VH-VL binders against q869s5r1519to1633. Designs and how they scored, part 36

Target 1, 115 residues: q869s5r1519to1633
Amino acid sequence: YILVAEDNDINIKVVVRQLEKLGYTAIVGINGLKALEIIGSFPICLILLDCQMPQMDGFTCSTILRQIEPTGQRIPIIAMTANDSKDRCFEVGMDDYLSKPVRVDRLQKTLSDWI
Below, E stands for the ipSAE of ESMFold2; O stands for the ipSAE of OpenDDE; V2 stands for 0.75 times the mean of E and O plus 0.25 times the DockQ between their complexes.

## First folded at step 12 (VH-VL; framework fv_recibokibart)

Design a3 (at its last look DockQ between E and O 0.89; V2 from the best seeds 0.77)
Fold by OpenDDE, look of step 12:
Structure a3 (fold): chain C 115 residues (1-115), chain A 120 residues (1-120), chain B 108 residues (1-108)
Amino acid sequence: as target 1 above (115 residues)
Amino acid sequence: QVQLVQSGAEVKKPGASVKVSCKASGYTFSEYYMHWAKQAPGQGLEWIGEINPKSGDTKYNQKFQGRVTMTRDTSISTAYMELSRLRSDDTAVYYCARESFEWLPYFDYWGQGTLVTVSS
Amino acid sequence: QIVLTQSPGTLSLSPGERATLSCRASQSVDDSYLHWYQQKPGQAPRLWIYGASSRATGIPDRFSGSGSGTDFTLTISRLEPEDFATYYCQQYGKYPFTFGQGTKLEIK
C-alpha cells in the first residue's frame, strides 16, 4: 500500500492509476491531517506527499510524521511538487522528490529505489 | 496498435433508449479510463462522462445525470454508454475516447463515432 | 464549469499564411491540462497539442502552442493544405471537462 497525500482530484486520479499500473494499491489522503490519520490503519510502505495542500501541507505533515515515528519504523516519504524546493523537502525529513506532473517512468524508478 | 471500435448508427424514437458500445484493443483495457463525448450536427464537443474500467466507478456531466449510464465488460474490453429518455436534441455523433495517464491526462485515442438519430 | 471561448469562430486563410487561434478560459487552467484537438469532417478528433505547448506524436513543427492562465494560443507558422480543419481546445483541470466551441480553419 502506498499513501498518496494530494488534494487535487485530477492529480489523485492520475497518480492512483499510475500506481495501479505498477502493481500498487493507493490510499488517498486529501491533506496532511488525513494522511496522518491513515498512518497506522494500513500497512503503508511509502508515502507520496504533495507539498502544497489545504489544512496541512506536506512539509508540516512530514515533520509530524518524523516526530511520532517509532524507532526503526521509518517509512519513505517522497515529495510531490511543482516547484523546485528540494532542499526544504529534505529539511523536514522527506527522502526524495518527484516533479509534478508525475511521470510513470520516474515514479517507477522512485518506487524501485525506496521499496 | 490501440484501437477503439464503436457500434453502428442508431435510429430511435423520442422516449426510447440507446446503448452504444466501444470495443478496445491493443492495450490493457482496465488500466485506462474511458470517456464519452457528444457532438451534435455542426456543433462542438461535449463531455458526457468517464468510467474506470477496473472498478466500474463513473462520473457524469450533470447535464446528462439521470439519463446516462456507463458500464463496461472487462472480459471483452468493451465500454458501453446508454442514454435513456431520448429527445431530438440527443441527435449527435457519440465518441468514446481513452484517457492517457503515463504523464499528462488527455484523450489520446478516439473511436470512430456512432451516429444516433432521434426523430418522430 | 470552466468555459473555453475560442476565437475566431472561422478563420479563412490561404496556404503559406500564418494562422493564430485563441482559446480563453473563464478561470485559470494549469498548462498541463490545456489541450488542442484537430478534427476534419467525418472523422474523430485527434490530439494535436497537449499541455498547452507540446506537440503530439507525428505533429509537424509548424504547429506550436503557447499560453498560460486563461489565455492560450495555437499557431501554425505556414499553413499547408492538410491543415485546414476545425481545432478545439479542451481543459482537463476541473470537472466537468470542457471544450471550446472550435475554430474552423478554412481555405480562402
Scores: ipSAE 0.847, ipTM 0.938, lowest interface PAE 0.6, mean pLDDT 96
Fold by ESMFold2, look of step 12:
Structure a3 (fold): chain C 115 residues (1-115), chain A 120 residues (1-120), chain B 108 residues (1-108)
Amino acid sequence: as target 1 above (115 residues)
Amino acid sequence: QVQLVQSGAEVKKPGASVKVSCKASGYTFSEYYMHWAKQAPGQGLEWIGEINPKSGDTKYNQKFQGRVTMTRDTSISTAYMELSRLRSDDTAVYYCARESFEWLPYFDYWGQGTLVTVSS
Amino acid sequence: QIVLTQSPGTLSLSPGERATLSCRASQSVDDSYLHWYQQKPGQAPRLWIYGASSRATGIPDRFSGSGSGTDFTLTISRLEPEDFATYYCQQYGKYPFTFGQGTKLEIK
């Protein structure tokens, strides 16, 4: 299961289609708070995390997740980001990034690297 | 290679219904949303709605006041748009168009168009 | 809904000239979801520019797109005879998806 944390319904539609084409099942959280709830309820193997969301943004969500994660149970967090926020993504404990708008070929390579 | 082939021209009276088909080939039909657009004579394009061929879920432009129904038959890779309670201003060419998703969502392939004439 | 207003409505130019087509949105549009289509009489529209500035496959480099927010432009640096057509901008950022009314580029 791949968690997609994204608030824009057009972006969700596209990324979910891309994941399905690649053979993955997506679960969607519309903000950082919903993403945290989903992680506790489903077997999530990787998180695609939009950096900019209302309520709780991706940077805050990543920070919290890294603080509360059980030792030895690190889930890969892949930022979905604009070019100018790459450094901050790594600073808050994200493992990799994808530039938005996400391309399916780049998504495939990134997923293969982390799953 | 991707191709969208639409049904032939129709002539209808006001108050009738029309059902336009769009047969897809050259790709996996269920992977791509199908959209419909209207172009009245001498006018620009107007989005009517979309259908997810896998689930059958639809979303429509409010301008069509619940007069439009989009369906599909995945066994023959065909999408349909039915427009009811036809008015004279429904006279237009109707296009189906496929939505890309590998990167940016845009309409990458279009049907040839179906002329619907509503004469009173 | 987001209204896209194109100007001019008709642009009469000769081959070899530069064309500038404008698309203005009634509210901000993510430029990743602002697209341009070309349509010739009796034909379906064809994707031309996507994401405000990227040329679709096979589109000559004399075509360029630019803009962000509410103001977008399609430029043709030197018109060729085959470029005379109607051009539509389209937004895919917010439902309902909308098109501009078109700019008809015709031979003077």
Scores: ipSAE 0.623, ipTM 0.850, lowest interface PAE 1.5, mean pLDDT 90
ESMFold2 (binder alone), look of step 12: mean pLDDT 93; pTM 0.943

Design a4 (at its last look DockQ between E and O 0.57; V2 from the best seeds 0.66)
Fold by OpenDDE, look of step 12:
Structure a4 (fold): chain C 115 residues (1-115), chain A 120 residues (1-120), chain B 108 residues (1-108)
Amino acid sequence: as target 1 above (115 residues)
Amino acid sequence: QVQLVQSGAEVKKPGASVKVSCKASGYTFSEYYMHWAKQAPGQGLEWIGEINPKSGDTKYNQKFQGRVTMTRDTSISTAYMELSRLRSDDTAVYYCARESFEWLPYFDYWGQGTLVTVSS
Amino acid sequence: QIVLTQSPGTLSLSPGERATLSCRASQSVDSDYLHWYQQKPGQAPRLWIYGASSRATGIPDRFSGSGSGTDFTLTISRLEPEDFATYYCQQYGKYPFTFGQGTKLEIK
């Protein structure tokens, strides 16, 4: 299972169908708060986290996740962003970065690197 | 090779319903979203809606909301678009189109179109 | 919805000439979600340019696409007789997906 935190319905559609093609099941949270609620309910092996979302953005979500994460149970967090803000992503504990719109070849490589 | 073959032309009265079919071949039907578009005579293209053949989930243009129903039969790789309460301005060629999956989302294959004529 | 406005509505040119078709969006569209289709009378549309600047399979290199944000352009460097058709731009960036009204490229 891969957690997809994204509020844009087009981006959700694209990423979800790409993940399914690659053999994964996507669980969608429409903001950082929803993403946090999903954690623990499913065996999530990787998180695709949009940096910009309403209610709670990806940066805040990542920060909270790293704070509450049990020792030895680190889940890879991949930032999804339209901006080139890689440094900020890493500062809040994200592990890698994908540019939006997400392209299947880049997604596949990212998944192979972290899962 | 990928092919989308649509049902034949229809002539309907106002108030009636029409159901157009789109049979897909040459690829895994359930893995690609199917879209429908309307083109009135001498006019441009208008997006009607989409269907996920795997789940059956649909998204419609609000302009057609309440009158359009998209379905699919995965056993025969066929998508359907039904339009009800037909009126004269529904006269158009209707196309099914496959959404590309491998790179970017665009409409890479189209059916040949189905003319629907609504007249008294 | 995002409105795509194409210009001109009709473009009359001769073979060998350069054609420039414009597509303007009412709001910003990601380049990856802006596409062009060619349609000839009695035929279905055919994908021509995708992602604003990528030619579909089999499309001659005399065709090129460019643009970003709200302004996109399809250019034909040297028109061939088979290029005369109607061209539509289309955005996939937001529901509902929308098309421009088309530019009819006709022979002078």
Scores: ipSAE 0.733, ipTM 0.909, lowest interface PAE 0.8, mean pLDDT 95
Fold by ESMFold2, look of step 12:
Structure a4 (fold): chain C 115 residues (1-115), chain A 120 residues (1-120), chain B 108 residues (1-108)
Amino acid sequence: as target 1 above (115 residues)
Amino acid sequence: QVQLVQSGAEVKKPGASVKVSCKASGYTFSEYYMHWAKQAPGQGLEWIGEINPKSGDTKYNQKFQGRVTMTRDTSISTAYMELSRLRSDDTAVYYCARESFEWLPYFDYWGQGTLVTVSS
Amino acid sequence: QIVLTQSPGTLSLSPGERATLSCRASQSVDSDYLHWYQQKPGQAPRLWIYGASSRATGIPDRFSGSGSGTDFTLTISRLEPEDFATYYCQQYGKYPFTFGQGTKLEIK
């Protein structure tokens, strides 16, 4: 399962379709809090995490995930961001990034690098 | 390569229904949302709604909610739009259009249009 | 819903002239989701400009798009005979998706 943490309906629709084309199954969390709930409930192998979300943003979500993750079970976290926040993404433990709006070719490359 | 071919023109009486078809070729039909738009004579374009061909899920412009039904048959790569309780201001050309998703969503391919004339 | 208002409604110009078409939104639209279509009589619309400023495949350099927020512009630097058509802006940022009423670009 790939967790997509994103609050924008149009972005969700597009990214889920891109993932389906690439052969992956997506689970959607509409904010950082929902993403954390999903990680606890489903076997997630990679997270696409929007940096800017209501209630709990992606930076806070990533920080929490890195603090609570089991030893030796690091889930790749790929930021979805406008390119103005890349440094902060890596500081909070995100592993890579994709510029929004996400392109399917870039998504494919990034996923192949991490899973 | 990509082609959307719509059914032929229809003449209907007020109160009737019409079902317009849109047959897709040159791509994997189930991968792309299909949209429908209305263009009344001498007027602009109006979005009617969308269907996900894989799931059959639909979303309609509220203006048409209750009178429009979108369906599809994936075995023949065909989308359908049915409009009921026709009235004279439903006279228009109806288009199907494919939604891209590889990057930005936009309507990249359109059918040739189907003229529906409602006359009493 | 987001209302797109195009101006002018009709623009009468000659080949070789510069055309400027305006699209104003009733609320802010992410420019990535603001698109332009061209339509000639008896034909389906065709994607022309997407993401406010990107030309669709095969669209000549004389077409350029710009704008953000609520104000968007389509510019044709030097009109060719084939450019006379109706142009629609469209927003894809929020349901229901909406089109402007069109600007008819006609030969003077």
Scores: ipSAE 0.660, ipTM 0.861, lowest interface PAE 1.3, mean pLDDT 90
ESMFold2 (binder alone), look of step 12: mean pLDDT 94; pTM 0.946

Design a5 (at its last look DockQ between E and O 0.94; V2 from the best seeds 0.82)
Fold by ESMFold2, look of step 12:
Structure a5 (fold): chain C 115 residues (1-115), chain A 120 residues (1-120), chain B 108 residues (1-108)
Amino acid sequence: as target 1 above (115 residues)
Amino acid sequence: QVQLVQSGAEVKKPGASVKVSCKASGYTFSEYYMHWAKQAPGQGLEWIGEINPKSGDTKYNQKFQGRVTMTRDTSISTAYMELSRLRSDDTAVYYCARESFEWLPYFDYWGQGTLVTVSS
Amino acid sequence: QIVLTQSPGTLSLSPGERATLSCRASQSVDSSYLHWYQQKPGQAPRLWIYGASERATGIPDRFSGSGSGTDFTLTISRLEPEDFATYYCQQYGKYPFTFGQGTKLEIK
């Protein structure tokens, strides 16, 4: 499963279609809190994490994930960012980033690098 | 080459239903959302709704909710829009349009349109 | 719902002139989700400009789009005879998706 943590329903619709075209199965969390719940309940192999979400944003979510993860069980976290906040993403333990709006060819490349 | 071919013009009486078809070719039908839009004579475009051809899930403009049904048959790459309880202000050209998703969502291909005339 | 108001409703100009078409939204629209379509009589709409400023494939460079927030503009630097048509702006940022009422660009 690839977890998509995103609150905007248009963005969700598009990125889920892109993942399906690339042959991946997506599961969606509409905020950071739902993303954490999904990770605890499903076998997630990679996370696409929007940096800005209500209740718990992507930066906070990533920080928590890195704090609670078992040793040797690192799930790749790929930031989705509108403002190219590259340094901030890596500071909170994200592994890579994608500029929004996400392009399917960039998504494919990034997923191939991390899965 | 992507192509959307719609069914022919229809003449209906008030209270009847009409079902317009949109046959797709040149791409994998189930990968792209299909949309429908209305254009009354001499007027602009109005979004009616969308269907995910893979799941059959729909979302309708509230203005048409309760009178519109969108379906599809993936085996023949065809989307359908049915409008019931027709009235004279439903007289319009109806278009199907495909939604892109490789980057930005927009309507990249359109059917030729289907004229529906509602008259007593 | 987001109302898109285009102005003017009709724009009468001669070939060779510059045209400026306006689209104003009732609330802010992400420019990535603001698009323009061209429609000629008896034809389906055609994608013209997407993401506020990106020309669709095959669209001449005399067409340019700009704007953000609530104010968007389509500019044609030098009108050609084939450019006379109706132009619609469209927002894809929030359901229900909406179109402007159109600007008819006609020969003076």
Scores: ipSAE 0.680, ipTM 0.865, lowest interface PAE 1.3, mean pLDDT 91
Fold by OpenDDE, look of step 12:
Structure a5 (fold): chain C 115 residues (1-115), chain A 120 residues (1-120), chain B 108 residues (1-108)
Amino acid sequence: as target 1 above (115 residues)
Amino acid sequence: QVQLVQSGAEVKKPGASVKVSCKASGYTFSEYYMHWAKQAPGQGLEWIGEINPKSGDTKYNQKFQGRVTMTRDTSISTAYMELSRLRSDDTAVYYCARESFEWLPYFDYWGQGTLVTVSS
Amino acid sequence: QIVLTQSPGTLSLSPGERATLSCRASQSVDSSYLHWYQQKPGQAPRLWIYGASERATGIPDRFSGSGSGTDFTLTISRLEPEDFATYYCQQYGKYPFTFGQGTKLEIK
């Protein structure tokens, strides 16, 4: 299972289809807070985290996740953003970066690198 | 090669129903959303709705809500659009169209269209 | 819904001339979700430009797309006889998906 934190309906639809094509099942959280709630409910092996979301953005979500994460149970967090803010992503504990709109071949490569 | 082949022209009376089919080939049917569009004679295009062939989930334009039903048969890679309570302004060419998702979402392949004529 | 207004409604030009087609949105549309389709009489629409500025496979480089926000443009640098058709813009950024009313490019 891959957690997709994204608030835009079109982006969600596209990324979910891309993940399904690649053989994964997506669990969707529409903001950072929802993403946090999902983590304990499903066996998530990777998180695709939009940097900009209402209520709680990806940066805050990543920070909180890294704070509450049990020792030895690190889940890869991949930032999704339309901006070139790689440095900030890594500062809050994200592991890698995908530019939006996401290309399926780039997504496949990223998943291969981290799962 | 990707192909969408639609059913033939229909002539219906007002109040009747019509069900148009769209048979897909050349790709994995369940992986791509299928959309339907309406084009009245001499007019532009109007989006009717979409269906996820994998789950069967649909989303319709509110203009057609309550009269349109989109379904699919994955065993034969065929999508269906049924329009009920037909009226004269439903006379149009109806298209099925595949939604790309490898990068940007757009309608990359279209059926040849199905003319539906509604007249007394 | 997002309303797309195309202008002009009809554009009459001769082969070799430059064509400029406009598409204006009632609200901002992400460039990634603004597309153009070409349609000839008796045929289905065909994807022409996607993401505001990307030419679909097989589309000649005399076609170009540009724009952002609410204003988008399709340009044909030098018209060829096969370019005379109706062009529709479409937004895929918000439900319901909508098309412009089309610009008919006809031969003078």
Scores: ipSAE 0.894, ipTM 0.955, lowest interface PAE 0.5, mean pLDDT 96
ESMFold2 (binder alone), look of step 12: mean pLDDT 93; pTM 0.942

Design a6 (at its last look DockQ between E and O 0.93; V2 from the best seeds 0.79)
Fold by ESMFold2, look of step 12:
Structure a6 (fold): chain C 115 residues (1-115), chain A 120 residues (1-120), chain B 108 residues (1-108)
Amino acid sequence: as target 1 above (115 residues)
Amino acid sequence: QVQLVQSGAEVKKPGASVKVSCKASGYTFSEWYMHWAKQAPGQGLEWIGEINPKSGDTKYNQKFQGRVTMTRDTSISTAYMELSRLRSDDTAVYYCARESFEWLPYFDYWGQGTLVTVSS
Amino acid sequence: QIVLTQSPGTLSLSPGERATLSCRASQSVDSSYLHWYQQKPGQAPRLWIYGASSRATGIPDRFSGSGSGTDFTLTISRLEPEDFATYYCQQYGKYPFTFGQGTKLEIK
């Protein structure tokens, strides 16, 4: 499963269709809190994490995930960002990033690098 | 080449229903959302709703909720829009349009339009 | 819903002149999801400008788009006879998707 943590209905719709075209199954979390719940309930192999979300943003979510993750069970976290906050993303434990709006060909390449 | 070909013009009485078809060719029909829009004579465009051809899931503009039904038949690459309890202000050209999703979502291809006339 | 208000409603100009068409949104719209369509009488709309500023395939470079937030413009630097049509802005940022009421660009 690939977890998509994103609060925008249109971004969710587009990314889910892109993942489906690439042969992946997506589970959607509409904020960081919901994303954490899903990770505890489903076998997630990669996280696409929007940096800007209500209730719990992507930076906070990534920080928590890296604090609570079991040794040897690191899930790749790929930031989805509209700005150039590369340093902040890596500081909180994200592994890579994608510029929004996400292109399907770039998504495919990034997924192949981490899965 | 991508083509969207709609069914022919219809004349209906108030209270009747109409079902407009949109046959797609030149691409994988099930991968691309289909939308419908209304254009009353001399007026602008109004979004009616969308359908995911793979799942059949729909989302409608609230203005049309309860009177519109969108369906599809993937075996013949055809989308349908049915509008019920027709009234005079439903007289319009109805378009189907395909939504891009590989990057930016926009309506990249449109059907030729179907005129529906509601006459008393 | 997001209301798109286009101005002017009708723009009467001669070939060779510069045209500026305005689209104002009632709420901020991500420019990536603000698009322009051209429509001629008896024809379906055609994608013209997408993402506020990118020309669709085959659209002449005399067309340019700009804007962000709530204010967007479509500019035609030097009008050709084929450019006289109605132009609609459209937002794809929030449901329900909405169009402006159109600007009719007509020959003076």
Scores: ipSAE 0.649, ipTM 0.860, lowest interface PAE 1.4, mean pLDDT 91
Fold by OpenDDE, look of step 12:
Structure a6 (fold): chain C 115 residues (1-115), chain A 120 residues (1-120), chain B 108 residues (1-108)
Amino acid sequence: as target 1 above (115 residues)
Amino acid sequence: QVQLVQSGAEVKKPGASVKVSCKASGYTFSEWYMHWAKQAPGQGLEWIGEINPKSGDTKYNQKFQGRVTMTRDTSISTAYMELSRLRSDDTAVYYCARESFEWLPYFDYWGQGTLVTVSS
Amino acid sequence: QIVLTQSPGTLSLSPGERATLSCRASQSVDSSYLHWYQQKPGQAPRLWIYGASSRATGIPDRFSGSGSGTDFTLTISRLEPEDFATYYCQQYGKYPFTFGQGTKLEIK
């Protein structure tokens, strides 16, 4: 299972379809708060985290996740961003990033690198 | 190669129903959303709705909500659009179109169209 | 819904001339989700430009797309006889997906 934190319906649809094509099941959280609630409810092996979301953005979500994460149970967090904010992503504990709009070949490579 | 082949022209009376088919080939049918569009004679294009062939989930344009039903048969890679309670302004060419998703979502392949004529 | 307004409705030009087609959106559309289709009489639409500025496979380089926000443009630098058709813009950024009313490019 891959957690997809994204608030845009079209982006959600596209990424979910890409993940399904690659053999994964997506669990969708429409913001950082929802993403946090999903953690623990499903066996999430990777998180695709949009940097910009209402209520709670990806940066805040990542920070909180890293704070509450049990020792030895680190889940890869991949930033999804339309901006070139790589440094900030890594500062809050994200492991990698994907540029939006997400390309399936780039997604596939990222998943193979981290799962 | 990707192909979408639609069923033949239909002539219907007002109040009747029509079911148009779209048979897909050249790709994995269940992996790609299928859309339907309407084009009245001499007019532009209008989006009717979409279907996820894998789950069967649909989303319709509210303009057609309550009269349109989209279904699929994955065993024969065929999508269907049924329009009920037909009226004269339903006369149009109806297209099925595949939605690309590998990068950007757009309609990359279209059926040849199906003319539906509604007349008394 | 997002309304796409194309202008002009009809454009009459001769081969060799430059064509400029406009598509205006009632609200901002991400460039990634603005596409153009070409349609000739008796045929299905065909993807022409996607993501506002990317030519679909097989589309000649005399075609170009540009724009952002609410204003998008399709340009044909030098018209060829086969370019005379109707062009539709389409937004894929918000449900329901919508098309412009089309610009008919006809030969003068």
Scores: ipSAE 0.834, ipTM 0.934, lowest interface PAE 0.7, mean pLDDT 96
ESMFold2 (binder alone), look of step 12: mean pLDDT 93; pTM 0.938

